VHH binders against L-malyl-CoA/beta-methylmalyl-CoA lyase (citE1). Designs and how they scored, part 16

Target 1, 346 residues: L-malyl-CoA/beta-methylmalyl-CoA lyase (citE1), of Haloarcula marismortui (q5v463)
Amino acid sequence: MTRLCRTFQTAPAAIPNDNSAKFLVSGLTSKGFQAPDWLVPDIEDGTAPSMKDEAVDNIIEHIPDHADDFAGDILPRVEWAYDDANARERGIEQVTRLAEAVGEELDGFVFPKVGRLDDVRDAAGVIADAERDAGLPEGTLEMAIILETAPGRSDLREICQYATDSRLSGLVFGPVDYTAELGGRTLDGERPRWDGLLEALSNETSAADIVAIGGPFDQLFHERAGVTYYNAEGYADQVAYEATIGIDGSWSLHPKQTEQANRIHMPTVEEMERDLHKIESFNEAKREGTGAVVVDGQMVDEATYKNFANTVKTVRAIDETHPAQTEAYYDDDLLARARDVELIFG

## First folded at step 4 (VHH)

Design m6 (framework vhh_8fcz_2)
Fold by ESMFold2-Fast, scan of step 4:
Structure m6 (fold): chain B 346 residues (1-346), chain A 120 residues (1-120)
Amino acid sequence: as target 1 above (346 residues)
Amino acid sequence: QVQLVESGGGLVQPGGSLRLSCAASGFTFSSYAMNWVRQPPGKGLEWVSGISWSGGSTTYADSVEGRFTIIRDNDKKMVYLQMTSLKTEDTAVYYCAKGTRGWSYKYDYEGQGTQVTVSS
């Protein structure tokens, strides 16, 4: 994985409250495992129509005060839609204003409701134009898109091929808008799962070496005997499934979800011990002229080695951005081995 | 932990050429874009060139485009800046800089620097 994104946390950039920037500032000042890898100040669906200008103003006001202390990436979600010229016009204005005012502090932008490849290219062009107009070096700002339309799904492979060597760094699944676009239904409380789409997303983004993010889980809390509890089990089930099929990260709507997803997307101590042992054993065998080795009944060759190397690469990516998290989660000896081991194949 | 070590600077006549090298360690080199930035005497830092994680995309400041070439070798964890047709105004300390992402040329760490002086 080229980029670290265990968590994609949207936070409304303005809410109808005396402190309209409350959730934006909360995200920017988050600490430890509650700090998202990607913070997404939301101007689009998370922010009321009347508040969108205030959302832009809040981003401009608060990002400079916090960006240096925020370890992750900051990518505002602007307005956009492949089939709505008015949304596109507002999005262009938002990107232009944000790049001019705080482009040096931002890492990129998120575009929702994208269409086919040409629409994705248009969005990339909006960022390029904004960089030029703001006097920023070309390539200062990256792009992530939300896969949530029928045309976008149709061009998934072409879009991911374009992502190779472009500013497009991630694809995020938007199940709610996608289901609505297709006229899908929720029956007996079961929303469409789109597991086949998630597998396709994992495949195409992996082929392009860009980030894949699952969709949001909006059942944040549940009530038992008059007491409100965070719905940890439901979110854990979704995140674990995403990790199982090769999705890199999860959409989070709340710091508790961010904390949970950050932890689930980290290799466990057991996985680290297992995969490091296999890598170290193979490396030693290779130095002594052996082409393959058997560890705990499993043959380790070049193909299986690359699988174990993914564990080490993931830990290294997390360690580079959040060394306090890796130091809290792994013991000193295990972390040192992960930092120092030579990856012959990977 | 991140370490960038530049070399190859020196004194060169106008119109001459130099190749700068940067040896990187302490991070997953192949996952990040790499940059060259420079600081002329008495001035602030100026971004010069960037190269994506794969080496498939390169960008240059207008002042150096056509004269400088940025190259990377992921196996050796090296970034190079090939400078040709050097001008007196290219005189600066040149720093290798680690990108924040694989394609983004925004950078968050600079090396120790290497001095380039273009003078007769």
Scores: ipSAE 0.221, ipTM 0.649, lowest interface PAE 4.8, mean pLDDT 89

Design x1 (framework vhh_7pa5_2)
Fold by ESMFold2-Fast, scan of step 4:
Structure x1 (fold): chain B 346 residues (1-346), chain A 125 residues (1-125)
Amino acid sequence: as target 1 above (346 residues)
Amino acid sequence: QVQLVESGGGMVQPGGSLRLSCAASGFTFSDYAMSWVRRAPGKGPEWVSTISGSGGSTSYADSVKGRFTISRDNAKNTLYLQMNSLKPEDTALYYCAKGYRVWFHGSTKYYFDYWGQGTQVTVSS
C-alpha cells in the first residue's frame, strides 16, 4: 500500500439548506476515528444539479480555512462520464477552477463513470493541464477513479497497469451505477454483492501497488422493536469482507461508518503482537548469521518476513497521519516497538 | 522535449476543403486534449476546436461548427482538422496546441502549454 486510505468519505459539497456547506465543513473538521483518510467533497451524484456551481464555490471558500488542520487527503469528486460529452466538459471546468483557486490545498480529484483506459488517460491529462496552468509542481495532484462501468471493468487490468507509472493512485468500486450499467435488478430487497468483481479489483490493484476501495453501504439505519439504530453490524460485515480479500479501504457515507472502517482496517493488537514478534525474532537470527528461523512452528524467511512487515508499515502510515488514533488503539509499549523496529526487508 | 509539427496548409478557393495534420512527439499523446487555434493577419489568436485524449469528446467555435471536423489517431500520434466549405474569413495561420478551452467565472479561458509553429491557410478566389 503506497497510500493510506482506510476510508473514502463522500460529503455533498452543497445541500439545499441555509448552511449549504454543512457536510463539507463537518468532514473537514472531523476528529479522532471519525476523520476519514480521504475526504471527497462531492460535486457529482451527491450534489443536486442546481447546486453544482455552489458546490464548487463552497469548496473554494472553505478548504483554505481547514486544509492545514485536516490530517487526511482531500480529493473532490468532479463531474465526468465516458459517454456524456456535456458531463466531461463540466468536469474539465470544475478541475480547472479548483486547481487554480485551491490546488495547493488539494491532494487530487476523483473521476466517476470512467470508460476504458483511453478515457482514464484523458482524465489524467485534464489534471496535468490544470496543474501546469495553476503553477503547481508536476505530479502534485493525484487521481482516483470510480470503477462503475462495463468498459471500465473490461479494461481493469490495463487501467491498473497504467497506474504503475501515472498519477492514478486509487480505484473505488461504484456498485449502484455498475448494477444499472449491466441491467442488474434488486429482487426481494437483496443487494447485489459483486464478490467476483471485488476479488478482481483486489487482484489488479495489488499487482499495481495502488489503493482499492469498496463500495458504499447505504443501509445506514434499521428499526428494532420500534426504535431506529445505526446499522453497525451490516456495515461491519461488509468492511470485514473487504479487508479479508485485500481491499485497502471502504466507502463511507457517515461519520459512524468512517469510525468503524478506520478501526477494522487497522491491524488488531493480536496481529501486531504476532507480526512484531516474528520480525524481531528474524532480525535477531539475521544478526547471528542465519537466513531463516522457526517461530511458533513457522519458518520465517525473506518472503514471509515481508508479509509481517506490511502490518508494521500499515501502523506506521496511520501513526504518521493520525498519531491520536494509534495512541488510543495500541498500548504505549506495543506502539513504541512498531515505531522503532528495524525492517530489513520491505 | 515536446514537439508539435503542423502540415497540410495551402491556398484554396472559397467552398474548397483542406485537411491539416499535426505530428506530436515528446509526451504521451493519448493522455492529453489537443486543440487547433488560428491567428488571422492583424488579429489575436482564436480557438477553433478541441478533442479529448481518447477522441470521445469534441468541441468547436461557433464560426466553424458544421464545417470543420477535429479527429486524432493515437496510434500515429497525429491530430487532424478536416476543413470543409472554407470561407475567406478562415484565412489564418493554424496552430496545433496541447491543451483545451474551459469556462471560468463566466469567461472562456485557454490552457495551452505547447504550440506548433503553425501552417498557413489562405482562402481566396
Scores: ipSAE 0.000, ipTM 0.122, lowest interface PAE 20.0, mean pLDDT 85

Design x2 (framework vhh_7nfr_2)
Fold by ESMFold2-Fast, scan of step 4:
Structure x2 (fold): chain B 346 residues (1-346), chain A 124 residues (1-124)
Amino acid sequence: as target 1 above (346 residues)
Amino acid sequence: QVQLQESGGGLVQPGGSLRLSCAASGFTFSTYAMSWVRQAPGEGREWVSSISGSGGSTYYADSVKGRFTIARDNVKNTLYLLMDSLKSDDTAVYYCARLTYKWSGRVEYYFDYWGQGTQVTVSS
């Protein structure tokens, strides 16, 4: 996978509050499991129309003070739409201003409401122009896009093929805008799960070796007898399903969601122990022979070995970025084994 | 403690001009987006214009674009609406409103404080 992204946390870059940068600064100063892999300062749908310029100003003001302490990646979501020239013009200005002022501290940009492949190329060109004009090295800034339009879904394969040799590093599913685009309806509380789309997204991004991120879970809180409490079970169910089908990360709207998704996208202690045992057993047998090996009744060959190796690779990627998270989540002995084990096929 | 007080309304002939002001107090004015919302007799509230906290972004309803200009003075804590080429359809009570947010599952934006309103009447 090109980049670690268990969590894609959007935070409004400006809110109409005495401290308009409150959520942006909260994200930038997050610690432990509440620190997202990707922080997404949001200028687009998360920020009111009257606050867009203030959102850009807040990003410019606050990112330099916090970027060195923030372990993850920072990618602002700018304005964009394949079918709205005014949104595109505002997005170009936002990318240009941000690259000039804080491009050295940013890791990339997120573009919403993309159309077909040519629209994605246009967005990449906006970043390339901004890099050149700001004097940044070519390829300094990555791009992620939100898959949330009918033309974008139609060109999913072509877009992911383009990603193989471009700055495009991730695709994020936007179910709310996608459902609206298709004229979909919520009837009696039933909504399509988009399982077929999520499987296609997982397949195409995996083929291109880029990040796939699921959609947001908008039932953040429950209210009972006037008391608001966090909906942990609903979010956990969605994130677990995403992980089951090979989606790399989840969209989070709140630090509590970020904490859950970071943990769920980490291999469990049980999975680590299981997969390390199989790798270690295969490695021992491989030193003695050359064929497929039976471990705990399972035939282990190169293909199945690679699946176990993915567990170790995932833990190593997290450990490199967030050693405090791996040390808190895994036993010292188990973590040491994950760090030290030889991966013969990988 | 938050107070918004409009002024500048009145009776004006079609094609005339008015300048509305809104004096804000009780909060850090420069950190909030501000809006003008109007309500015509027998109709619901219609959003007219908004301005970002810094004043860098302005937004207008299609019905007033090119005729109205929103502005703010963050030193004086005052919001303005400059209204040109007034039409009879612009007759309404004009409210100054503060844009805020509420956390009820996601960030939701709404107007939390409203002025008392100032009447604008466009007629011969």
Scores: ipSAE 0.000, ipTM 0.280, lowest interface PAE 13.6, mean pLDDT 87

Design x3 (framework vhh_8fcz_2)
Fold by ESMFold2-Fast, scan of step 4:
Structure x3 (fold): chain B 346 residues (1-346), chain A 124 residues (1-124)
Amino acid sequence: as target 1 above (346 residues)
Amino acid sequence: QVQLVESGGGLVQPGGSLRLSCAASGFTFSSYWMNWVRQPPGKGLEWVSGINSGGSSTTYADSVEGRFTIIRDNDKKMVYLQMTSLKTEDTAVYYCARHVYTYPKGITHAFDIEGQGTQVTVSS
């Protein structure tokens, strides 16, 4: 079962402002569809080098006050790099401090710039050591990694296979660092789309039953005739493409992006009505001793049933974490059916 | 059965304002995102604006951002579209729609449109 992560929202854990924790607290107190499934307090690239210690301090100060009211998962992005010993040393210190101080409130950590499988194992070991030192139960803290290096891409399959029996629960694509790693060029302002990498990411994470998250969309606003507009169309197009190829969620840089991606990655009323009808019809036929049935001109067997069951499982995961979102989106009868239907095949 | 009744359209001069209303019945209104979509003469449906179930979050098509405001009143089961700085290109039949996201494109949505629509004509 893949964990719920429709949205991966990074928020700098400290900014050069009188209220340096402003964006961290904003994320922790988000409501409705603006509440991300994964909030990522960012110590790494989203936080200035001079502010990184303050970022750790802000996380320690503010997480305990808000974690109980925040329905999603909280995973700080620490410093790391497979080829930078100084970044690794700082990341180890950050994980150790955070696990000791607020590990009971955190759900895991995000590691950027990972290398091959052995580097991913090293990162997992850092979390295991921090859990042990903090007196937390083994496996309390999960790990997500950012796929953004050539060695990481080379070991993508091996890394995802490792995830099936480890704390690794998600892979996130980092296109900016990946393009830089490969020596890629920006011609006429265009970056490569990495569609082939996204398909590979979707394939390997799906095989391992872990979360896949696309890269950030940094064109948040555009201007027309002197008026600034939120770029809803551009972000929606990217998120829809991610969903069509089996990417589970999207990177968000802003509450408006979180709101859009949460909705787009949610099964529609039409999809849920369709898939529930198929499941209910198949369940009835199975009680009567039939192995496969035709419902509305479609053959339903074990394989197609599992696809319909995924819709229900996704809705149940959202409902468990964000009941206000499911209640806002689905009518009472449809939601009750999704909550109650028997899933014969796992 | 879902019923959506749009009203408030009419003839208005460029630069003018109109407020559209949508009365909803036959479903749990407070549980659904609501949208406004429009169909200009000779064109397909275009999504205009959306509002979440509680009214705390809104989104807009690029072409109307800064000019249109969507609001809702769950107690009255109403959704509204306040339109300002109207342009001839805003001429369309406007529909109130219960929210159903069935992308592949963010600018095109599948909507549960049950209403008759309200005609907005922007001309001199």
Scores: ipSAE 0.000, ipTM 0.112, lowest interface PAE 21.8, mean pLDDT 84

Design x4 (framework vhh_8emy_2)
Fold by ESMFold2-Fast, scan of step 4:
Structure x4 (fold): chain B 346 residues (1-346), chain A 125 residues (1-125)
Amino acid sequence: as target 1 above (346 residues)
Amino acid sequence: QVQLQESGGGLVQPGSSLRLSCAASGFTFSDYAMHWVRQAPGKGPEWVSSISGSGGSTNYATSVKGRFSISRDNPSKTLYLQMNSLRPEDSAVYYCAKEFVYLRGGSYTYYMDVRGQGTQVTVSS
């Protein structure tokens, strides 16, 4: 809840190409609505086993040149798994190398395939050890985890309660690995929806005041008559549904998905005009000595005011990080009102 | 349209060598990275090796690193896989594929959209 994360964009940190850092650099140099709130250079599943060392090297090489110009947060996804000691050992080495070399430019790390609460605590300890060894102040590197295992789902509440006083700042849903862990079958071409899990994720992260991120949409493109088209409709439908149940942001695999999710997770022009009008009307009535106001048939009191204030606070957070996005999305007059309005309760 | 034709497979003894070829057409070959993927009976596909469009960068799966060498001849639009010190576990149908097309659940998979028909390699003691 307290952090801006409309978009969680994974980008392979190394690919089998002449420019192995191509997607990493593309993410770091993204502009406008294509700039994610969280960029996730991916060493884990997004990078081939043979390329993981190159992925670490690419992060160390390229992040210092771009981090100051990148408005969002940068959190590499390292190797990890609650049931794979070799993956854990490689992940510890990756965190240690990255914290030492570029820890001052990073905002945190993403840990995949976490187990129960003790495994999450172990991962947090890896970051704490790396901070100490690199000479970074305690608590400068945050942690996000991917909820994608049966043990992790079992301890969801306990993990989120731990987050209230720890470096854990976000939970991300990983449906592909989660379905595999449960032995889920493909029947009649049907995809699992995990609506109950997403509601539980939204509930527990909201109770803990941390970020919830939905799962990825992997049907990125389709071809028709020899032309490749971006598949916008399916992704937009999924992101909109996630937003309606209180999920804060969405996993993105491509700049086009980042652009859509950034826009969908912003208050609409209609929401902003509505909520600003109610705030302004209440503020004026309070200055004139009236304690309760009816605006467009709705009673505005201190409790309802706080809900309208949340809209303004969200826009201000986006504006602070990505002013080009707010300036493109809202009329100049509407944006100026959001920037300038006094929030009495909020 | 993309066309890929693999060849060079066969039945060999453990410890021997084979060279696989892939003839490409329907696209500008030198502009795209190329891959070798294999699939053994009853197993999922496994990524084996990749090479950049220029041939300047190569990568290998841990299981074949040091034994296999990927190369390409851009003028002839041909991809190669030199397989040395072959083991029974290398037995599979080998496919060549134009650069990675498959992102699943936020990550690369070695389950690629394979455009060639494949060439069978059997290593038998």
Scores: ipSAE 0.000, ipTM 0.224, lowest interface PAE 12.3, mean pLDDT 85

Design x5 (framework vhh_7sr4_2)
Fold by ESMFold2-Fast, scan of step 4:
Structure x5 (fold): chain B 346 residues (1-346), chain A 121 residues (1-121)
Amino acid sequence: as target 1 above (346 residues)
Amino acid sequence: EVKLVESGGGLVQPGGSLRLSCAASGFTFSSYAMGWYRQTPGKQRDLVADITSGGSTKYGDSVKGRFTISRDNTKNTVYLQMNSLKPEDTAVYYCAARLWFGDLRYEYDYWGQGTQVTVSS
């Protein structure tokens, strides 16, 4: 587990309002389970074409006031496209300005609409050039990309292999642009599910030890006879499916979605109690010089131990970044055990 | 501070007409989709009509052909012209605003306080 990213929350960096930075600041000042692991100030599709310069200005103005108090990572989504030279030019300018002005406070950048591996390398080069120009140490800024084009899907394996020795730390699925790229249609309200793509994404990112993030669930609210309700059930179903197939995190569009995804991607109390007991029992048996260890009817060897250790490592990563979340979710004794237990196999 | 203020409600006889207005402030009105909803006693709110930032309209089945939604971006106002009113149209009418960014919908709904429409002799 290289990075903590249960939630990837896009927030428009400028909205057409007298306080155009309202949602950016809301994201930066989020608390408890509504605090995303990755906050993504959005200059691209989340921000109107006429407001993209204002979005950059808002990030420069507001990030320094909040970055020290924001526990997660901050990665603006800039403009980019493998097949649009104008979008690429604007993206280069945005990365250059942001790295120069607030690069010390940022953790990286998100590039949308990437093409094949060479386009991903080009995007990485844009960040590298901006780091040098801004006087930042090499490797200071990481990169996440959105998998949402046919060329990007074709090179998925090659892109993930490149990630192992590069600044590329995460891949995010973009179903809306991907469906459009393929000429996919919505018939009788049926949306494409892309289950095969999500499995491939999980496989290739897991092989590269980088994060995989599912696509956004844009049905934030539903109407029932004119009354508007938050669509908690629909989002929970998507996030649970993502977790089931090994996707590390979920794209959120709203603090209520961030809260749900943060919780669903945490080990349950039952999982923690089970896995800690297995680890503690194995450690005790090994200290006493016993060979074979069976705990609650399960044989514990190095491979099964590593599975239990992954649960503890996940909780420790969340605890280091968001201690208020772990303290609210787990009882004090259980959390103390997770913090203190010795892991003899990684 | 976002405000939506409805006006134009009142008592009207069956077959009559009313025009509702919703004056908006505190946001860039032209970028928002605007809608009208209504709620009758003991029932949930129902969509009456909506209009996108680009001017595309949608109507609830019960009002189609009788009501017309329109907007004036220079006045930051959305209108609902209600013709051939029926007793069943008696409700509190609410104005609502929502924003759409790119191909993702960010639903940060704002609602007015409502205006009463009564259709009775």
Scores: ipSAE 0.000, ipTM 0.225, lowest interface PAE 13.0, mean pLDDT 86

Design x6 (framework vhh_7d4b_2)
Fold by ESMFold2-Fast, scan of step 4:
Structure x6 (fold): chain B 346 residues (1-346), chain A 122 residues (1-122)
Amino acid sequence: as target 1 above (346 residues)
Amino acid sequence: QVQLVESGGGVVQPGRSLRLSCAASGFTFSSYAMGWYRQAPGKQRELVASISSGGGSTNYADSVKGRFTISRDNSKNTMYLQMNSLKPEDTAVYYCAAGPYTYRDFSEYDYWGQGTQVTVSS
């Protein structure tokens, strides 16, 4: 199974505030459905240029106190760009310092603004050098990259093929930088959706068995009749579309978005009841030597069984990481069945 | 090169209005979320108002709701903050900021202006 990543939550590692680590610590101590699968302490675009060093210092100070209690994965987003040597130099220093100080507590790093495959290999090499210098076992720190440049889009397939036997474990779509790179425009309120790119991302990451993550939704709030509301409908529509086309997770900018995406990316009670019934019925028929059976008017064979098994595998992955979330969402009997059912085909 | 240039600050009496402008250059303005932030001496920087890249979504601090209005004109690469019914508590340096995303309380920061002083006499 691909790594669990329903939510990719960026949190500024330093903000211009008396408590500059406020959002970092908030992410690390999040509870229930607001706990992201991947927490991304942000040194890059989420942190003011003058505060980058403080962001690194905050990660070093606060991660060791919280990493053991944080159920998800922690991957800082460092500075990088395929076409900016100064950003690359700062990113190399950030990875080196973080791996040396807190590499045992981190799960990997996120690299923004990557270019073609060779640039992705260069980024992987930065992590490999940092592991060696810090005395960490080779391959302990993973890499995710943000797909947000024209060269990166051009090499999407090659990058995902490279991921098959490398530290690259996820690709995240960055629509804002990608749109800017292409000179894209917002006309009459129409924003580019990049549906074709998202379908391609889903296809190539699925072929490589790595995580695909959708882009951020920056319209967090809307005003109606003089009152400001959280834009729940807009974010839900985007996340539901992503899930429909096989995107594994969504980028979240706020705990309310993390809560929605965590819920939308897990199987519904209806899906669980349906798929468990089909698996259980096939398992009973298989004990009688039958290779295929009709359940509720649908023929179930090895191929269709594997689709139902994916639902159970997803729930088990969530349950292993966040048992409080599964216990809150599914009734006790349904969850027990998901935990206990035998999966004959993978 | 990227530039954000604020204008429209000054000294005003309570109950009056000011309009701040932020002129952007050197990046694709229509692709970025924009925000106004303020900082009073000895206090943390706080979000005043933010606006999505297309202008369809806005967010305001509770202290300014109903008094301030944020807007943008993508054809002119300019963002505005209309400040009505000004109070002494609104006295601060106001900063224009551009980023790929917005939080309720903070935006993510690619670029910042120099700041413009707003003083509301008690």
Scores: ipSAE 0.000, ipTM 0.121, lowest interface PAE 19.7, mean pLDDT 85

Design x7 (framework vhh_7pa5_2)
Fold by ESMFold2-Fast, scan of step 4:
Structure x7 (fold): chain B 346 residues (1-346), chain A 125 residues (1-125)
Amino acid sequence: as target 1 above (346 residues)
Amino acid sequence: QVQLVESGGGMVQPGGSLRLSCAASGFTFSNYAMSWVRRAPGKGPEWVSTISTGGGSTSYADSVKGRFTISRDNAKNTLYLQMNSLKPEDTALYYCAKTWSIYFGSHRTYGMDVWGQGTQVTVSS
């Protein structure tokens, strides 16, 4: 089981408004199913060039007031690019300032537009230098990267192998910049699907036991008969597909998307009941000296057991971070069984 | 170095027309969707319109639909907004933005990653 990240919510850290920290504070004070697992204060593409210093200042000002009450992880997205030295220099300064001022409250950083493995190692080095300079314990700040460049895609396997013994804990798909990098086109509004890339991302991150996060769904609202509606169906379809192929979480641009993705990435009541029954039945048989057992016509052995155990581990991770969400979603009896069951494999 | 430079604003009477331009440089313009975003005095940013990379798809805020037309010329790295039947409520600073869609509640905006200085549009009688 990988680290908990059902939702990766970007929020611009500064906007051209009298309350420039409005969206940052909204994310930090989110409640119930609208609370993301990873909140990403955005200094990069979500924040205007003239406001990037204000974005850093807003993060420094507001995070200490809210970090202890925010159950999820907080990872600012800094500026970076494998092919832009000026963006890299600004990103280094941003990481340095944030680690010094609020590094104890942050969980890590998100680096966009990464290149090959060496560029990812360079980004990890920036965090390591900032930890040392700020007096933080080595390895306390994690790193997530956005997979959105041709060289990054080329080194996907090498990058994920590096993650097994490093601060790199997650890979996020960036379809807009990736499509632009390849010279891809949106003809009549139809974007490339990148299904092959998403399967490869799921495969390599699963092999490394790190988080895979899908790309953003920017068709947030649709119009019908002059009325604007939240596009719940379109986002749900994308998130369900991501879950189906083993992607751990989804990029969210809005609290309504965060609520949907948090729910869809939770094991359903039906899945939990099914997997708990199989685990409990195998545990009973194993105590009686059997290495494999048939439950409801399915062979359950060590390999298949681990799949059912992943369901329980996921629920336990959500329960540890967001007990109010698990208590609202599952029956008391079912949740108690998930909390108490012995996992003898995995 | 990425730059967006807006122009074409000014003062106009209700019912009048203006054509805004945005000159882009420092990136491959034809690879990105582009948007117009406006900010009225004392208000947050409001999304106005978006155009796809090739210009084949366009979308508009309900408040401007039928009155404004977004277009682009990829050979000139330029984005346009033709504004017809202007109303006092259209008075705002208009920004060109590289598109990265962001929506929060009922407030809709596109990208905040590359904004020019904006061009002022004032509709007064």
Scores: ipSAE 0.000, ipTM 0.132, lowest interface PAE 18.0, mean pLDDT 85

